# Miniprotein binders against CRAL-TRIO domain-containing protein C365.01: the designs that were tried, part 1

Scores and structures below are computed, not measured.

Target 1, 355 residues: CRAL-TRIO domain-containing protein C365.01, of Schizosaccharomyces pombe (q9uuc2)
Amino acid sequence: MADIPADRKKIVQEGWSRLFSDIEQPSYIQKFPSQESLYVSFFEQCAFDDFDLTLLRFLKARKFVVTDSSDMLANAIVWRQQANLRSIMVRGENGLNQNFVKASMYFIWGQDKKGRAIVFLNLHNFIPPKNTKDMEELKALILYAMENARLFLDSEQNAAKGVLGLVDLTYFSRKNIDLDFARVFAETFQNYYPEILGQALIVGSGFRMALFEGVWSIGKYFLDPEVRSKVTFCKPAQVSGYVDSKYIPLSMHGQFDETKLYERAPPETAGIGKPENYEELDKEYVDAAKEFIRLTREWIYAAGKPQEAEIEEKRKAFKYECKKLWRKGVALRPPNIYQRLGLIDANGHVDWSKA
Unless a header shows other numbers, all headers, positions and changes below count from the first letter of the chain.
F, E and O are the ipSAE of ESMFold2-Fast, ESMFold2 and OpenDDE, as the mean of both directions, binder to target and target to binder. V2 is 0.75 times the mean of E and O plus 0.25 times the DockQ between their complexes.
[cut] stands for letters that were removed.
The coordinates of atoms that the task and the answers printed are left out; those that the model quotes come from them. Centres of patches stay.

## First folded at step 3 (miniprotein; from xa1 with A50L)

Design xa15
Fold by ESMFold2, look of step 3:
Structure xa15 (fold): chain B 355 residues (1-355), chain A 82 residues (1-82)
Amino acid sequence: as target 1 above (355 residues)
Amino acid sequence: SDEELKEEIDKLREEVEKLKEEAEKLGDPETIMELIRKLFELLEKLYEILKETGDPELLKEIIELMREIAKLLEELYKLRES
């Protein structure tokens, strides 16, 4: 299992100590329908890979300033409940605007040369929202995509952390541009899904690149400087330095044709989770969240004492059980396209041999 | 019309040149931030014209102006941080 870097242990302990104090305040609890829903949201936000690695993402996003980082995570836990994210994932792909789904605005497949999952960002297929309803439906698509992307962030399967974003400008035009949505996307990504981007490649040349650079002069200021630093502009011929030809799109004279994967994918079936299954799952999530808090407070109290190492081992084992429990919840939902294609197995693990 | 859009682009080009001259004279943080605000307003106006025009020559002019403003913004942010 992935471990906390040794030089980050104290700041992780401080971050959890502050977060637990904040989420137990009556003013925070009242933002939720119940204290139990707070614990469910906390578990769903943090347990997907490793609680401590989730906190580290928020710490990195705020330059390891504990108060800013803890506040950011506390806000993400509230946001998850208020965005009704569970309902989006329970309704699945069929619950999304099907014109947006069929446009294939994004797809995740294969690994770059550093072992990061590749996210194909098909801007040339982007359909700008025409009104408030379109914007809401597009936001739901983005949340569905980002939640599913979390399955590709398993630290046990990936020595490099994050994803490679591949933006193909070959057929990009002004009809694909909407800076209002770009702001919404940037805010969602940075505030609630920090540190998932390892690198973004903006691939193009000539007028297509010039057009993108023009709007980038505005759009880059929607992004934190740290996120901006992960953006690389390159020509199609340079993409082979980052990914094998198998994953280079046809538009760049590579071998990757995602339409064949859409053709192969079985249609989405209903999730197996009934309301009572989610009620039972929520009880398990609440119990696990409370136990994580208890073990972590014990760990913090033991800092610098002989028993710290034993508590660390107990926490490590428990976080692994939480990771499995989170995936039990994923298995109740309608299967996502990567599960239907066999890339993600029944236990929620990525099988890279299928890519 | 393309004539109306060209007139607006010409007006914005004149404003960019004026702000470039003002930026070369800068000394205090409040003046720097006021210019940054004005430059973002110009970028927003250019973006709206970019969405409206299909004329390739106007698109090139808009993109060139946006790049000029972006360079100026980078220099102003560096001055504010120093």
Scores: ipSAE 0.511, ipTM 0.838, lowest interface PAE 2.0, mean pLDDT 89
Fold by OpenDDE base, look of step 3:
Structure xa15 (fold): chain B 355 residues (1-355), chain A 82 residues (1-82)
Amino acid sequence: as target 1 above (355 residues)
Amino acid sequence: SDEELKEEIDKLREEVEKLKEEAEKLGDPETIMELIRKLFELLEKLYEILKETGDPELLKEIIELMREIAKLLEELYKLRES
């Protein structure tokens, strides 16, 4: 488990103290079907990788303003339930619009030279939504993709933190421009998945780059300044500075044939989880969430006391067990394309040598 | 028609120039927010025209005008944060 930087310990304690106070308010609890569902949502939001690292992502996204960070995290916990994110993940890829899935607008493949997973954004494969139903299906696809992307953010495997976004403009055209979708995407990403992006490369040349720059001149305002600062425009010949040729698309004079990705993947199997398995897991999540809150309050109270080291060790060990417990939920779901390709094992270990 | 789109672009350009003149006179946050809103509405209209046009020259004009609006938006956002 990653240790909290010593200089951030106090602000993490303040962040948790504020969050726990906020989520215990009757007005906040009323936003959920039950108090148990609140703790499940809290656990699913925070327990993956490390609780404290999750909070630190929200702290960074709000410039370490504790109130703003706590409110943002509290809102993300509510949103996770309201968006029916559990239902999307339990239905798997086969539950999504198959035309949008097959378009391959969004997928993860390989790692950059810093060890970050590469998120491909193929705007030329974007199918503009024609109606509200199509927009909801696109939102579901984005959420499914973003939740799968979290699996590549394990701090024990991804020392560089975050992902590399790779936007290919090689076939970008006017038909691929949708500002409403871009806004929805940006808002979803910024509000609920903070600090996932390490860097984004917008790769293109000539008229297509100029066209995108025109769109970017507007779309950049949908992004916060921090996310905007991570965006770099580059030519295809410059991608080799960031990514190995093995993972560079053919469109950028690399070796990766993205068209074969889904052809190589075994079909999605049904998830092994039955309703009774999810009910039992949710009980475990509720108990673990309550225990994490208890241990964290004990840790805060022990600050500067002789028992501080003991409670820190106990809390660290418990966070690691929570990480394993979070992975039990993944194991019940239909296997995502990366699991089906054998890139992610049952322990969440990522192996790009199998790509 | 491309001619109708050109006339619409010309009208939008005139609207942008009026908004520039307004922006130079404005110092209050509420008025800045209203200008930002109006500029986004213009961008949405330009975007719809961008989808419909087949003329490379019109496309260039639209992109240039979008850049101009974007520059003005950047200035207004800086003013709002000051």
Scores: ipSAE 0.067, ipTM 0.567, lowest interface PAE 2.8, mean pLDDT 88

## First folded at step 10 (miniprotein)

Design f1 (from e5 with E52D K60I E64R)
Fold by OpenDDE base, last read:
Structure f1 (fold): chain B 355 residues (1-355), chain A 82 residues (1-82)
Amino acid sequence: as target 1 above (355 residues)
Amino acid sequence: SEELKEEIDKLREEVEKLKEEAKKLGVSPETIKELIRKLFELLWKLYRILKDTGDPELLIEIIRLMREIGKLLEELYKLRES
């Protein structure tokens, strides 16, 4: 399990203390159908890949301002419930708009030279929403994608922070431009999935790059400065500096045929989870969330005391068990495309030897 | 198409005007804020035209103007943060 950096222990403690105070307020609890649903949402948001690492992502996104970080995390916990993210994940890929799924606007495969999962972003396959219904379906697809992307952020499997976004402009056109969608994407990403992006490469040349740069003149301001700083523009020939030829798309003169991945993917089967299984799991999540809060408060209180080492070890062990408990939720869901391709197992562990 | 060209020409003139205003020494924070606002308004107008235009030459010009405004915005934001 990834240890909290010693220099960050205090601020993590302050962050948890503030968050716990905020989520225990009646005004906050009233935003949920029940107090139990709050704890479920908290557990699903934070327990993977690690509670403290999750908080550290929010802390980093708000420049380690505890109040801003805790508010951001509290808002994300509420949003998860309000967006019906659980329902999206339980319905699986077959519950999404199949035209948008089949468009292959995004795909995760392989690792970059730093060991980060590669998120291919095929803007040329982007189908702009024609109406509000299409926009809602695209939002659901984004949420499904981002939740699945979390599986590639297991600090025990990959020490590298975040993913590499590889934006292919090879066939990018005016038809693929929608700033309203781009805003929704940016807001969703930065507010609810902080520090998932390690770097984004915008790959193109000539007119297509110029077209993107024109639109980027607006779209860049949808992103927080920290996220924006992770965006790099490059030519196809420069991609080899970041990614092995095995994972460079054919469109960029590499060896990777992304179209074949979607074609060879087995169909999605029904999830094994029944309503009763989710209800039981939710009870476990509530109990685990409460216990994590208790242990964390005990840990904070033990600072500088003889019992500090013991409670720190106990808390570390418990966080690891919470990570396993979170994975039980993955096992109940319909298998995502990465599970169907054998890149991710039934418990959500990545096997990079399959890539 | 001619109407769109005329609109783009007007937008170009507005961009050049704002560019000259931005080059003035001693630009106040309030002036910078107003320039940023106006430049975003121009960018959004250009974006709307970009979405509707079928003329490749006009498209190239729109992109050029958007990039120019984008550069000017970056300069103004740097000035505001200094």
Scores: ipSAE 0.752, ipTM 0.916, lowest interface PAE 0.5, mean pLDDT 92
Fold by OpenDDE base, look of step 19:
Structure f1 (fold): chain B 355 residues (1-355), chain A 82 residues (1-82)
Amino acid sequence: as target 1 above (355 residues)
Amino acid sequence: SEELKEEIDKLREEVEKLKEEAKKLGVSPETIKELIRKLFELLWKLYRILKDTGDPELLIEIIRLMREIGKLLEELYKLRES
């Protein structure tokens, strides 16, 4: 497990203290079907990759203002339940609109030169929603994709900060433009998945780049300034500075045929998890969440005392067990495309040699 | 298409007026805020026209104007932060 930077320990302690106070309020608990549901949502939000690293992402996203960071995290915990995120993940890819899945608008493959997972965004395959139903199906797809992207953010496997977003404009056209959806995407990403993006490359030239830049004149303001600062515009010939040819799309004169990614993937099998398995796991999540809170309060109280080192080690060990417990939930779900392609194993280990 | 051309010409004239206003020395924070608001309104009008137009020449003009407004907005935001 990654250690908390020494200079951030106090702010992390303050962040947890505030969050625990907020989630124990009756007005907050009432937002959930039960108090157990709250702890499950808290555990699912925070336990992967590490509780403290999760909090640090929210702290960074709010410039280390403890109140803003705590409120943002509390809202994300509520949102997970309200958006039925668990139900989306339990249904798997087969539960999504198959036309949108097959469009391959969003997927992860390979690493950039900094070791970051590459998130491909093929906007030319984007079909603007024509109705509310299509919008909800697109939202579900994005949530499924983003939640799977968390699997690539394991600090023990990848010390690189975030992912590389690669936006291909090679075939981008007017028919692919929807600012309403872009707003929903931006809000979802920045509010519930903070500090996932390391850098985004907008790759294009000529008219297509100009078209994107025109729409970007509006769309960029949907993004927080920090997220916006991570966006870089470049030409296809400049992509080789960031990504090896093996992972550069054919459209950008690379070697990667992204169109075959789904064709080579084995079909999704049913998840092995039964309702009773999720009920049992939820009990474990509730107990683990409560224990994490207890240990964290003990850790805060031990600050500057002889027992501080002992409680820090105990808490560190417990966070690692929580990470394993979180992965038990993943193992019950239908295997995602990365698991089916052998890129991620049952233990959540990423094998980049398979990419 | 002629109606859309006329609308774009009017929007271009409005952008030029706003650009001249933005160049005035001593622009107040309130004036900057108002200019930003007006420019966003113009961008959203252009976006709606962009979605509906099938004319490639008109599309190029819309894109050019949107980028111009975008640049002006960036300048105004920098002025607001100074």
Scores: ipSAE 0.752, ipTM 0.917, lowest interface PAE 0.5, mean pLDDT 92
Fold by ESMFold2, last read:
Structure f1 (fold): chain B 355 residues (1-355), chain A 82 residues (1-82)
Amino acid sequence: as target 1 above (355 residues)
Amino acid sequence: SEELKEEIDKLREEVEKLKEEAKKLGVSPETIKELIRKLFELLWKLYRILKDTGDPELLIEIIRLMREIGKLLEELYKLRES
């Protein structure tokens, strides 16, 4: 399990101390149906890889200002409950608008030359929402996508560089543009899934690129400056410097046809989780969240004392068990397309040899 | 249509007026904020026309104006920082 950087230990301790104080306030607890649902949401937000690395993403997103960072994470924990994210994931792909699913508006496959997971952001397949119902269904699709993307952010398999976003403008047209949705996407990404983007490549030339750049004059201001700085504009010929031809789309004269992978995927089966399985899972999540808080308060108290190292090892081992427990929840849900294609194995880990 | 061409010409003139305002000596922070607000209003008007037109010459001109406004916004944000 990846360790927190030594120069970040104290600010992580301060961040957790502030967060724990905030989530214990009656005014915060009252935002949830129960205190148990608060702990479930806390666990689901933070445990997928490493609790401390989750906090570090929020710290970095707020320039290591502890109050702002802890507030941002506290808000994400509330948002997860209010967005009913568990239900979206429990209903699975079959619970989404099938026209949007079949359009293949995004896909995750393979690694770039730095070992980051590649996220294909297929703007040319984007279907703009026609009404409020379409917008809500698109929001559910991006939440489903972002939650599944967390499986590719395991620090043991991805050196915390995040993902490479690849935007192929070859067939991009104004029919694929909707700035209202773009704002929703940007705000959701930045507020609730901070610091997963390592780099975004906007790939194109000629009129297609000019069109994108025109719209970018508005869209860039939906993004925080730090996220904006990760966007690189390049021509198709330059993509081979970032990814192997195996993962370069056919449109850019590479070998990758993601639609064939989507067509090959076995159909989604029902999840194995029954209501009683989720009830027991939630109890386990609550117990684990409480134990993490207890261990972390011990760790904070032990700072600079002889027992600090022992507590750090106990926390490290416990966070690893939490990572596995989080994946127990994944195993109860209908399998996502990457699981059905064999890219994600039975334990919820990515097998890059299958890409 | 011809109506859209006339609207684009009017928006082009307004862009040039706002550029002129931005270059005046002693531009206050309040004036910079108002210029930014007006430029975003123009960008959103151009975006609306962009969605609805199929005329390639209009599309090219809309893109040119949007990119020009984008440059001006970058300069105004830099002025706000300093």
Scores: ipSAE 0.753, ipTM 0.914, lowest interface PAE 0.8, mean pLDDT 90
Fold by OpenDDE base, last read:
Structure f1 (fold): chain B 355 residues (1-355), chain A 82 residues (1-82)
Amino acid sequence: as target 1 above (355 residues)
Amino acid sequence: SEELKEEIDKLREEVEKLKEEAKKLGVSPETIKELIRKLFELLWKLYRILKDTGDPELLIEIIRLMREIGKLLEELYKLRES
């Protein structure tokens, strides 16, 4: 597990202290069906890939302002419950709108030259929502996508921070433009999945690039300045600077045939988890969440004391066990497309040798 | 189609007017804020037209205007942060 940088230890402690105070408030607890549900949501939000690394993502997204960071994280924990994210994940891909799934609007495959997972964004396959129901189904799809994308952010497997978004404009057209959805996407991404994006490449030329730039004149302001700064416009010929030819789409004169990935993917099987398994796991999550809070408070109290080192080691070991416990939840779920393709195992470990 | 063209022509004239206003020395923060607001209103109008237009020539013109407004907005935001 990555150790907290020494210069960040204090701010992490302050962040946890504030968060724990906030989540123990009656007004906050009332936002959940139960206090147990709160701890489950907290655990699912934070325990992977690491509690402290999760907090550090939120801290960074709010320029290390403790209050703003804690509020953002507290809101994300509530949002998980309100958005029924657990239900989305338990239902799996088969629980989503199959027309939107089959459209292949996005997928993750391979690594860029910096070792970041590549998120292919096929805007030309985007189906604009026609009604509120379509919008809700698209929201569910992006939540499913983003939550699965977390599996590629394991700091033990990937030393590179974040993902590379690769937006292909080769077949982009007016029919693929929806700023209402773009806003929802942007807000969801930046508020609940901070610091996942390492860089985004908008790849295109000519009229299609100009069309995107026109819409970007509005859409860019849906993004936080930090996220916006990670967006780079480039020509197809410049993609080779970022990505190996084996992962450059055929549309960009690369070698990567995107269509073959979906064609070769086995169908999703039912998850092995039964209701009783999830109930048992949720009890473990609650207990682990409470213990993490206890150990973290003990760690904060031990600052500058002889017992600090021992508590730090104990807390580090416990965080690692929490990571394993979080992976048990992945193993119960229906296998995502990456698991079905063998890129991710049943426990959510990535095997890049399969890409 | 002709109505849309006329609307785009009016929007172009309005953009040029706002561009001239933005180039004035000593623009107050309040004026910058108002210019930004007006430019966004224009962008959203252009976006709506963009979604509904089937004319390729009009589409090109709309895109040009949107990009022009976008550049002007970037300049105004820089001025506001200075």
Scores: ipSAE 0.752, ipTM 0.916, lowest interface PAE 0.5, mean pLDDT 92

